# VH-VL binders against q9nrl2r1430to1533: the designs that were tried, part 65

Target 1, 104 residues: q9nrl2r1430to1533
Amino acid sequence: GGVHELSAFEQLVVELVRHDDSWPFLKLVSKIQVPDYYDIIKKPIALNIIREKVNKCEYKLASEFIDDIELMFSNCFEYNPRNTSEAKAGTRLQAFFHIQAQKL
Key: E = the ipSAE of ESMFold2; O = the ipSAE of OpenDDE; V2 = 0.75 times the mean of E and O plus 0.25 times the DockQ between their complexes.

## First folded at step 4 (VH-VL)

Design g22 (framework fv_erenumab; at its last look DockQ between E and O 0.52; V2 from the best seeds 0.00; counts 0 for: pae E 8.4 > 2)
Fold by ESMFold2, look of step 5:
Structure g22 (fold): chain C 104 residues (1-104), chain A 122 residues (1-122), chain B 110 residues (1-110)
Amino acid sequence: as target 1 above (104 residues)
Amino acid sequence: QVQLVESGGGVVQPGRSLRLSCAASGFTFSNYGMHWVRQAPGKGLEWVAVISHEGSKKYSVDSVKGRFTISRDNSKNTLFLQMNSLRAEDTAVYYCAREGYEYDSYDAFDIWGQGTTVTVSS
Amino acid sequence: QSVLTQPPSVSAAPGQKVTISCSGSSSNIGSNYVSWYQQLPGTAPKLLIYDNNKRPSGIPDRFSGSKSGTSTTLGITGLQTGDEADYYCGTYDSSLYAVVFGGGTKLTVL
């Protein structure tokens, strides 16, 4: 929805990117560095792609934007065991996301 | 400006060791996967190894497995290649290369160093 | 030798167009993004094309890439003498768990 929602989506994505725990989510996971990732994760998504979709106004509903963000976290938890640094970063960033989304 | 500078090459006898270094500057080193690629005299490019941006995942070409170890020190913006049990076939220019940050895929090398020469001969 | 096959050389006159082919298999080009590199004599490789057909900043649009099935092609239009170099295709190979390059193609501009 509308220009206010798109500006809010951009602001939220910027805050996620700035967060110290964003490092697993900035770009799509490298096939070379993590060759089995795409055998497991069939709907890959990352913050750079979400930001591009916001900039191109590809989200028609706020729920579509939220779904992509939650898919990003779900992929992290599906691929990474909970004791890994990736999963712990995902847990903290997801909590931050939920707090920031309440301010909209 | 974004730069990669290799060092540590030289002339050594077979069976000896060398440690290559790659100093990175002008970008956030810890955000990037890093690679070594080599080129034997008069030959094409051969990928050698990769290390993930946080340093925990490492892969290498079969011909160097067990002999070469890639590593990084993100606090010093430095990539390393420890080369043990060197053979004549390892003679090459060794480049460090950055996996591209802005791409959907990490299968491209957008920044290369000038290379350091390793010669293994008896 | 090289997993990816390129012609060893190609040539064309200044101002003309040339294409450089690169063929592989389903485990490399068929399943993975392709990149192209230019290596001028005595220098390090330089990225020309990534993600099959995208140009990094600073690469002019007379360089183009395409991919079909297990083959990829680098196109260069408006050839200049400064384009004389070796050109390499590269991609990930899922069966070898390695990045692979073609053997290189020497471009001569006459």
Scores: ipSAE 0.013, ipTM 0.697, lowest interface PAE 8.4, mean pLDDT 89
Fold by ESMFold2-Fast, scan of step 4:
Structure g22 (fold): chain C 104 residues (1-104), chain A 122 residues (1-122), chain B 110 residues (1-110)
Amino acid sequence: as target 1 above (104 residues)
Amino acid sequence: QVQLVESGGGVVQPGRSLRLSCAASGFTFSNYGMHWVRQAPGKGLEWVAVISHEGSKKYSVDSVKGRFTISRDNSKNTLFLQMNSLRAEDTAVYYCAREGYEYDSYDAFDIWGQGTTVTVSS
Amino acid sequence: QSVLTQPPSVSAAPGQKVTISCSGSSSNIGSNYVSWYQQLPGTAPKLLIYDNNKRPSGIPDRFSGSKSGTSTTLGITGLQTGDEADYYCGTYDSSLYAVVFGGGTKLTVL
């Protein structure tokens, strides 16, 4: 984890947060609103957690950062059927991420 | 200014119905799960019901199941609680509450309304 | 009856410290984040602590939270007369599929 890598990670997370399709990913899925989520998803993660890890310099390699973002999308597609607004938002945001991640 | 304002409370006889409203302003209402929490006179807080951000998932405490229905209209930034077959035990101040703290918590109520009073008496 | 157990009252003098306990089980405090709420007389509850030990913006550092096993505590240092209120712990209960609160603790600053 160099200074340039951490700056790039923060810029990318900010771009993801600002994207119109980020709403399913901003915070952890609520146990109250979606109680069965945590029976299905064993490694929950969200953009707020990833951003905190970036700010605390916890990503030592770009691959670790990318793995956490991909885990977030994987969780979305595992839990949500394809025809849901969550899955559709995830599909579009993941495509945006893949384009932006080329800058890393 | 983030704000929740309840209305629709009143005095009703047992077996009657009331519909409570909660008007939200100062934030993107459709991004948040919303709750109703009540407090009987001189008693503690009791959770009543939740509705997910898009309105597709709803859960309520067992004592009100089949009688109370939570709903929302995201186009009007408004949360509702339809209360049917009211009982004396439902007498309370009813608060609407927003679930979550900005980007961090999903299991806390960070914004509360001032409450609306429901009294069920003969 | 409340699912989470709090003492009904606690009291101390201005400038002193108090701790308010809240006890639950593995299905609630033991498995989930805890929040604490302050309710001043005649007002709506206000969030003091979320995610076990974090403070919202605007909450002074005199208020602190901690969780150990199936119990949690709210700590208040440098007590002020304006701290007189009812305090509630709250969390999710995985077995009830419900948010649960403690019975509340009345803090008196004498």
Scores: ipSAE 0.375, ipTM 0.795, lowest interface PAE 2.7, mean pLDDT 90
Fold by OpenDDE, look of step 5:
Structure g22 (fold): chain C 104 residues (1-104), chain A 122 residues (1-122), chain B 110 residues (1-110)
Amino acid sequence: as target 1 above (104 residues)
Amino acid sequence: QVQLVESGGGVVQPGRSLRLSCAASGFTFSNYGMHWVRQAPGKGLEWVAVISHEGSKKYSVDSVKGRFTISRDNSKNTLFLQMNSLRAEDTAVYYCAREGYEYDSYDAFDIWGQGTTVTVSS
Amino acid sequence: QSVLTQPPSVSAAPGQKVTISCSGSSSNIGSNYVSWYQQLPGTAPKLLIYDNNKRPSGIPDRFSGSKSGTSTTLGITGLQTGDEADYYCGTYDSSLYAVVFGGGTKLTVL
């Protein structure tokens, strides 16, 4: 396809995905690896899902986009204890996100 | 180059033990869940076991529970399958497979080894 | 005997299209993402379709996946001789706490 300028949402998603601490969030949690995850987390979401929503222009407001990102982190912290690698990664990535989100 | 290489297969008698290894290269091994999948001669694929990226969670198919143990050494980029009390029906090519992130796949195996053959016969 | 049901074989001439069905239940296909794998003769399986209908890099758009209810279908258009292989559907079964595969379908290119 043609080259287009990425929207602010697209750019931010790209930056999040490329971050070293994005690995817990790149895709939905595996049911194989974590069978009880979806018994606890009722609104699962991940960066690939958010990216698709961005690509489909489903976010009309920045607040909607931010809400989904925050939900993603909320899910992580709800399921994972503070001392887990996932929670620690989430903490750092969320901090990064909050800085970048100021540009929206 | 992303690659998985199985080893440790061979011919053993029923009741014996065998330990399979899978050497990973070309990717951050510790970021991925890993699986074993086997295929009996002329038959279809059968999932055997999974281990989470850090090794804290393990699951296996019922037919191997109590006999097979999946493990990993992330410092050595190696996946293992300890097979005890082997039976004739365990005869198969054993594949290690990565539960992928690269394609944003969900519950899919995006990288496979070429397999190692296990034959259990008296 | 497999948890997921596939036809044992399908065949078609080069250039034609074929479909391979995979039937399951609410605890597997009905509630989880489906993947398809291609296994060429004498080789290891290769991921062909993931998340019901997505293609990994390098997989041509001749291959497609679709899911409806408790069933999924692999579509192959512009059939080539090199497509002759076994094809397996796979997914997670939430009731078994296990990955499950179909019995496999042998595709013969006439």
Scores: ipSAE 0.128, ipTM 0.771, lowest interface PAE 3.2, mean pLDDT 91
ESMFold2 (binder alone), look of step 5: mean pLDDT 94; pTM 0.959

Design g3 (framework fv_erenumab; at its last look DockQ between E and O 0.71; V2 from the best seeds 0.00; counts 0 for: pae E 3.4 > 2)
Fold by ESMFold2-Fast, scan of step 4:
Structure g3 (fold): chain C 104 residues (1-104), chain A 121 residues (1-121), chain B 110 residues (1-110)
Amino acid sequence: as target 1 above (104 residues)
Amino acid sequence: QVQLVESGGGVVQPGRSLRLSCAASGFTFSSYAMHWVRQAPGKGLEWVAVISYDSSDKYSVDSVKGRFTISRDNSKNTLFLQMNSLRAEDTAVYYCARLSYYKGSTWFDPWGQGTTVTVSS
Amino acid sequence: QSVLTQPPSVSAAPGQKVTISCSGSSSNIGNEYVSWYQQLPGTAPKLLIYENNKRPSGIPDRFSGSKSGTSTTLGITGLQTGDEADYYCATWDDSLSGYVFGGGTKLTVL
């Protein structure tokens, strides 16, 4: 993709990072503290990894960027039971993402 | 039968190096984080270091940073602790332990029998 | 100095009960699961309690654990001479980025 498209991805990642419900998604889950996460989740991802991919111009299509964000939410809901603070934060952040992604 | 067996302990002079090994059997070694924990004579347990299942993540207690290095060889089911610049205060029994886990909870089980390191002149 | 505070010693008679406390902070016990270990003289530590209050197979129900806020306790009922040992609590500490053990409690059964 183009410079304009990459700028849009960076803006959206910044908005996600600043959101109150981003705390479960800022960095990869610890392999020490939560090792069972990696038994269950086969394609781990987090906002810091997505932002790095944006900065390295690794997203050529908006669909690739959206797929990585959706993978992040899918992982959250697969690992975390519905009643957890993580799952609730994920639900709210995903709704925010869907509104912002309309611009892409 | 799940077991951990430490080796490599001994008597060494201050400033010397020693490498400890921990041989694991009876479980999928490559799926677990592994620990070193030590205990000075007549004292309590002190956590030393941990290494993730894939070696990408490592933490150690501040007093050993820059001197001790934790590593593992998953092909040989073996955990290592390289101890450099040894001090009298490093004298202890060194235990290896598996970090058992379930859905965000972690605990030390099983434990090895320990290997004794004495730093004296 | 230990990050997790335990009484250095406790004592009781055979058949009695004791409670061993372990006090921490929001960076450790307040945010994390805790585990407890028994160390008989001359032996390696043995898991007694994990996930705050669960017993592994082979640990009798005389041993129990509980957690409230930033503190956890190990309860032992029906004390036996074979329970004479050192007891340790343990957890992860977010501020230190590492695991911490309590200072240990020596249980004497007289």
Scores: ipSAE 0.326, ipTM 0.753, lowest interface PAE 1.9, mean pLDDT 91
Fold by ESMFold2, look of step 5:
Structure g3 (fold): chain C 104 residues (1-104), chain A 121 residues (1-121), chain B 110 residues (1-110)
Amino acid sequence: as target 1 above (104 residues)
Amino acid sequence: QVQLVESGGGVVQPGRSLRLSCAASGFTFSSYAMHWVRQAPGKGLEWVAVISYDSSDKYSVDSVKGRFTISRDNSKNTLFLQMNSLRAEDTAVYYCARLSYYKGSTWFDPWGQGTTVTVSS
Amino acid sequence: QSVLTQPPSVSAAPGQKVTISCSGSSSNIGNEYVSWYQQLPGTAPKLLIYENNKRPSGIPDRFSGSKSGTSTTLGITGLQTGDEADYYCATWDDSLSGYVFGGGTKLTVL
């Protein structure tokens, strides 16, 4: 029994993963389905990797966590044209993130 | 011209092994993922395996996992399928195919003409 | 029974139109691009449609593709006897971590 303290980063990542628009961001982009992605995007990142980094306490500053989340969205917008389902999902999830991040 | 040529098919007994090869020409082989697709006599197409351009990602259909290994040698423009513990159900024409792509869309083009594998006593 | 479901056969007279359906799920057609292939008797498959509805160079515009929800269709107008073949849809399936083909549809031009 007792009270357990959870990091704000873990809570935020869980909310992002559960969001309906998280589907483009759950895992790293496939080299099979998108062979040129890694020629264009040099710092790939996804929610499963960010969640692992939170669980292993790899973020020393809140800014480092926020930077990885913003990198994830920046990669999406750099690779995907604005009218794609991926970019639209990214826009909605990023807006949700900005609201939740103000609570940090 | 873009061309894929399979070889290495034959008649073998159950439990034996074969290695299929696919020689590529007319395009930058190291820029594309590659597939094996098979077709049993009188039946439809069945995807078998894919390998990424740098061999870092490989996927295969469940029925061949642990028995078949896809590989490639980019210096020789050659795709391979190592087929171990062959069964009668593996009898098919085996095609290699290039995975062409554009911005998240992928498709099979071109295809080779196929090489026949027969697993029979 | 294939992950992607196609009718086993369709037929129509020369000059008419036929539609070949391909039904899948959210793990494949619902979130992935679809391609279509023609296989003439005794030959290797050939690309007909990519990116749901695009034709490669050399494929006439009487071949068309469309996608809605978890289903896709191949349309063929102005049928010719040379169109007799097997036709397959294909896409990636995320739950299987691999590519899947439909079971194939034999087109007969009567």
Scores: ipSAE 0.211, ipTM 0.734, lowest interface PAE 3.4, mean pLDDT 90
Fold by OpenDDE, look of step 5:
Structure g3 (fold): chain C 104 residues (1-104), chain A 121 residues (1-121), chain B 110 residues (1-110)
Amino acid sequence: as target 1 above (104 residues)
Amino acid sequence: QVQLVESGGGVVQPGRSLRLSCAASGFTFSSYAMHWVRQAPGKGLEWVAVISYDSSDKYSVDSVKGRFTISRDNSKNTLFLQMNSLRAEDTAVYYCARLSYYKGSTWFDPWGQGTTVTVSS
Amino acid sequence: QSVLTQPPSVSAAPGQKVTISCSGSSSNIGNEYVSWYQQLPGTAPKLLIYENNKRPSGIPDRFSGSKSGTSTTLGITGLQTGDEADYYCATWDDSLSGYVFGGGTKLTVL
């Protein structure tokens, strides 16, 4: 991707992080709070990791960036029942992401 | 039966060290994070420290950082709290507690009956 | 002071209803499940409520929990003399990377 795409990724990550429903996604899941998480989720990812990849220009295509974001949400919905705060937050944040991603 | 039994409490002078143990039985010890919680005489519960199931993560309350170390031996189903440079304000009943969990929610269950630590000159 | 705020004491007559509040912030109650614990005099704490509003086996339905925003509430109906105890709320705090307890509430049955 070009410089403009990188800037767009950066901007979108900033917006996601600042969103009220970003709290489940800011960092990788804690082994303390969720001991069995890594037995279930094989490709863990979080916004801080995605941000780092953006900063390192690891995304060549917008689709790659989008795939990581979708993976993040997929992991959330795979592990968390729908009625959990995490899943609800994820649903709202994903909706927000889908709107913003149309600009990419 | 799930059970936690603390030991190692006693009376010590300020500046001394003490090592607490918590023997676990009735469950897969290595699958749970474990905590220490203390309660000063006539006071409320104060969280002290946590250690993950594989010892890869440890956290403790600021007031004990640099002095207290939480550890565990999964082969012996035992949790430890090494307490160095003890102070009068460390006087308390010390409870070990298992961090039970389900799909991202956690809670303390069960609790041990506690062991008493008294720091006095 | 405790990170979570509870009233120091509440009281009511047998058969009455009482509520115990627990107030925190977005870094704890706002983002995490809350548990409640009962501590009878001279005993270790006992789990009363987990996941905001669930009762473990053996806890009667007189005990209830609710959460809204950055606050949680323990409800006790049909108050009994045996309910006289200290009650603590607890949750994980993301900013502190540790568990936090409320200051505790002493419940007196009049």
Scores: ipSAE 0.357, ipTM 0.819, lowest interface PAE 0.9, mean pLDDT 95
ESMFold2 (binder alone), look of step 5: mean pLDDT 94; pTM 0.948

Design g4 (framework fv_erenumab)
Fold by ESMFold2-Fast, scan of step 4:
Structure g4 (fold): chain C 104 residues (1-104), chain A 121 residues (1-121), chain B 110 residues (1-110)
Amino acid sequence: as target 1 above (104 residues)
Amino acid sequence: QVQLVESGGGVVQPGRSLRLSCAASGFTFSSYAMHWVRQAPGKGLEWVAVISYEGSDKYSVDSVKGRFTISRDNSKNTLFLQMNSLRAEDTAVYYCARLSYYKGSYWFDPWGQGTTVTVSS
Amino acid sequence: QSVLTQPPSVSAAPGQKVTISCSGSSSNIGNEYVSWYQQLPGTAPKLLIYENNKRPSGIPDRFSGSKSGTSTTLGITGLQTGDEADYYCATWDDSLSGYVFGGGTKLTVL
């Protein structure tokens, strides 16, 4: 049920935040640093927003949580060319996520 | 050597507030969700509230929503229950308990010895 | 009223066996693990059974648990006077988004 499942979501978000490759995903992309980001990405999301949704019990199913994490990676790969440090970090963090998500 | 010790109980008048504490030792407190469970004199066990391991998610029984707040301080290995607007019906022994879990299964262990709250005029 | 229904009392003689029932619904026992607790007079509850049928260290094998559909049972064989206690089932309820205890069963050893 709810609480032990939410503890798993919170644990996974904390593990993602602590990962060396989390830096592109910790908070929403800055308009000052990347002005065209919000012209290209229509559903921006970041780990701080996902963690807030976990804290507010907004995920009813593990699939909803997984969908938001996958959206975050999808946005990264849509905006950033494959040879960028952001895309490389996203690839490694997504692989880590897929391994950790096996316990959801 | 795993232990939970409650404190903060007492006799209070209706409408007043009381804060209960539960001190944990012998395990990694920050890795477990924690519960408050109460038992009115001569009655059965009633689950009150639970808090996730980092404190980011909470559930409570409807009869205490808006009046009781569960919280924790992982740096001090301590669980709290802030009880506001106390009513005679809140009179009970209050136990803290750890949520032990494994792959979707869960149970209450260990339990503290309890602290008594009496709401009386 | 409790969401989980237990008989208020059961009794038997020393050496006999008893079964304590706990009945719920699809929102609780039907899709969740169940645990059982023993409360001796004047003491805190103690874990007796977890994951429907497992015993923690120190609980003798004369205590057993089983689950079928939306109900669970606690079995006690070889009754001893020291078994006089209140017994509670517990689980998570999806519809309430919370934990629930049965109303409790007082076991008397005659």
Scores: ipSAE 0.000, ipTM 0.544, lowest interface PAE 19.0, mean pLDDT 86

Design g5 (framework fv_erenumab)
Fold by ESMFold2-Fast, scan of step 17:
Structure g5 (fold): chain C 104 residues (1-104), chain A 121 residues (1-121), chain B 110 residues (1-110)
Amino acid sequence: as target 1 above (104 residues)
Amino acid sequence: QVQLVESGGGVVQPGRSLRLSCAASGFTFSSYAMHWVRQAPGKGLEWVAVISYEGSDKYSVDSVKGRFTISRDNSKNTLFLQMNSLRAEDTAVYYCARLSYYRGSTWFDPWGQGTTVTVSS
Amino acid sequence: QSVLTQPPSVSAAPGQKVTISCSGSSSNIGNEYVSWYQQLPGTAPKLLIYENNKRPSGIPDRFSGSKSGTSTTLGITGLQTGDEADYYCATWDDSLSGYVFGGGTKLTVL
C-alpha cells in the first residue's frame, strides 16, 4: 500500500492502544510470567510489534495488517479460557477493531 | 524428589567476585524459569533476578544491575549467579527458587536451602 | 524500599486467629496474582498460598488468602506455637519489570 494506507494503519493501532481493553495486547506475552504460553501459541504477536511493523512499512496490503491483528485476537482466545478478564477484553476490543477496520 | 541445592557462598572482601550455583533435580529444569532471592541478616526477602526457561530473557533488581549476571546451563540442570564488585550490603543468604506457573499465574516453589555470602569490611 | 507494605509484627494466643495484610498498587497486586510464604526460624521460605487463595498440598485450611483491589490478606485460624514465623507476600510489578516481596510480618504466638 501507499502512504495514505500506512497512515490509516498507524491511526488504527493508536486507537487500539488507547482503548481501555488493550491491556492484554500491548506487549508480547512474558516468557517469565506465562512460560506455557509459548508451548500453546506458535505465532506470538502484540500491538507493540504490529505498530513497529507499520512504522517500518512492512505491511504492503490492508489484508496483511488485518491478518496480524486477527492473529493477535485468535491467540488470546486460544490461550485464555472464555471466562477470563483477558478473553472478555479481547472480545470487546475485537468488536471495536471490526468497526474501525471498515475504514481501511 | 524435586530439589534445589545452592553452593558457592563464602566470606569475601568488598570489590571481589563470587559465583553461586544451584543444582536442580527431580523435574524438567529446561521447562522452568528460575529465580535468585536473597535475605540479609535479620531482614526480609529481596528478589534478585530471574531467567527464562531457555535463557534468553532476564530481569534483575536495579541495585545489582551491571554487577550481577544470572545464567543457566540446561544440559547440566544448573542455575548460576555471577556476583561482581561485591558490597557490604550484598551480605545475605542467597536462595534459588523455581518459577512455578499456571496460565499467567506464577509463584516460587520449590526453594533451595540457601548459601551464605558475607562481604566483610 | 518495600513496594508491598506489611505490618512488621502481629501476635495472638494459641487457638486465636490473625489476619496479615499486604498493600500494593495497580502496577503489582492490582493486576497480578499474589503468593504467600512462611519462613520458620533458620529455614528457607515455604509456599503457603498461590494464585491469591489456593493452598498447595500439605497446607491446612487454617491458612487462607484473599485479594481485593490493590491489597491481599493472609488469614490464619486456630493458631499453634509452630506457626511462629515470618510471613511474606509476593507478586510481579509491571513498573519495575520484576518480582517484589512484602517487607515481612513476624508472627508471635504468645
Scores: ipSAE 0.238, ipTM 0.748, lowest interface PAE 3.0, mean pLDDT 91
ESMFold2-Fast, scan of step 4: ipSAE 0.106; ipTM 0.691

Design g6 (framework fv_erenumab)
Fold by ESMFold2-Fast, scan of step 4:
Structure g6 (fold): chain C 104 residues (1-104), chain A 121 residues (1-121), chain B 110 residues (1-110)
Amino acid sequence: as target 1 above (104 residues)
Amino acid sequence: QVQLVESGGGVVQPGRSLRLSCAASGFTFSSYAMHWVRQAPGKGLEWVAVISYEGSDKYSVDSVKGRFTISRDNSKNTLFLQMNSLRAEDTAVYYCARLSYYYWSTWFDPWGQGTTVTVSS
Amino acid sequence: QSVLTQPPSVSAAPGQKVTISCSGSSSNIGNEYVSWYQQLPGTAPKLLIYENNKRPSGIPDRFSGSKSGTSTTLGITGLQTGDEADYYCATWDDSLSGYVFGGGTKLTVL
């Protein structure tokens, strides 16, 4: 209720950012650091971009917000084999997201 | 065999220019980001610049910005470093190195043998 | 001054073991993979460890790497006189959007 309350989307993004498994998702992958990433991933996205869209009120429906988060996880699993630390972090963070998203 | 060979070093006076080259062989050059790393006499390794595999994205250390330009010619398997307005502090052995990678992980391998640049009056 | 801190020198006798530390921050070692390089006198650097703890072909198992939090260590067991060299850690730094090397550690085998 107060003027300092975060929106539901912003609260969820903050929880995702603070999660121990968020490290692969905080920012966009660098072409310099990972040279083949953009040959494989056609729609790159990260939590910093999603949070900016939330802050600018660009999500009109909960489904649009959920679609961007799911795209982020889909990109992770497309690029990273299942046995990688990145894919394992993605699996745990996605499960956390699905539980929290039930509140939307 | 995968290898990198640098050339273009020499002894120059302050304020002059040099262009370094790095010839790559034994791998698909156009698939890898490439680096320049330098080492002043008796000092440690200092990363200088990197260029993406397409050549569209570049970064360099602040001390050389506006003076050094990294570029590449994928058709010739060659990496370049154009060095303008050279200073005594640029005196070093200059190595080229490939950015090897596996998903989120990157490392420098292989390395060239280096080419020596001495800026002296 | 480097953003990754290594001791300037370490020494031990042949057959002993040493560890070389490399300390950084959350913007580099804390979030990124680390590699280590050996530089013999008068030669180019050579890859020793990649992905925190993996050895390339040709590097003996006497060399090992580990990472914990914002620090990484290079372990060398069964020291040989041929191990006398400078050793460097390296990683990506998020705040600089570039690569950083440690200041280097000179290993002397006496």
Scores: ipSAE 0.202, ipTM 0.768, lowest interface PAE 4.1, mean pLDDT 90

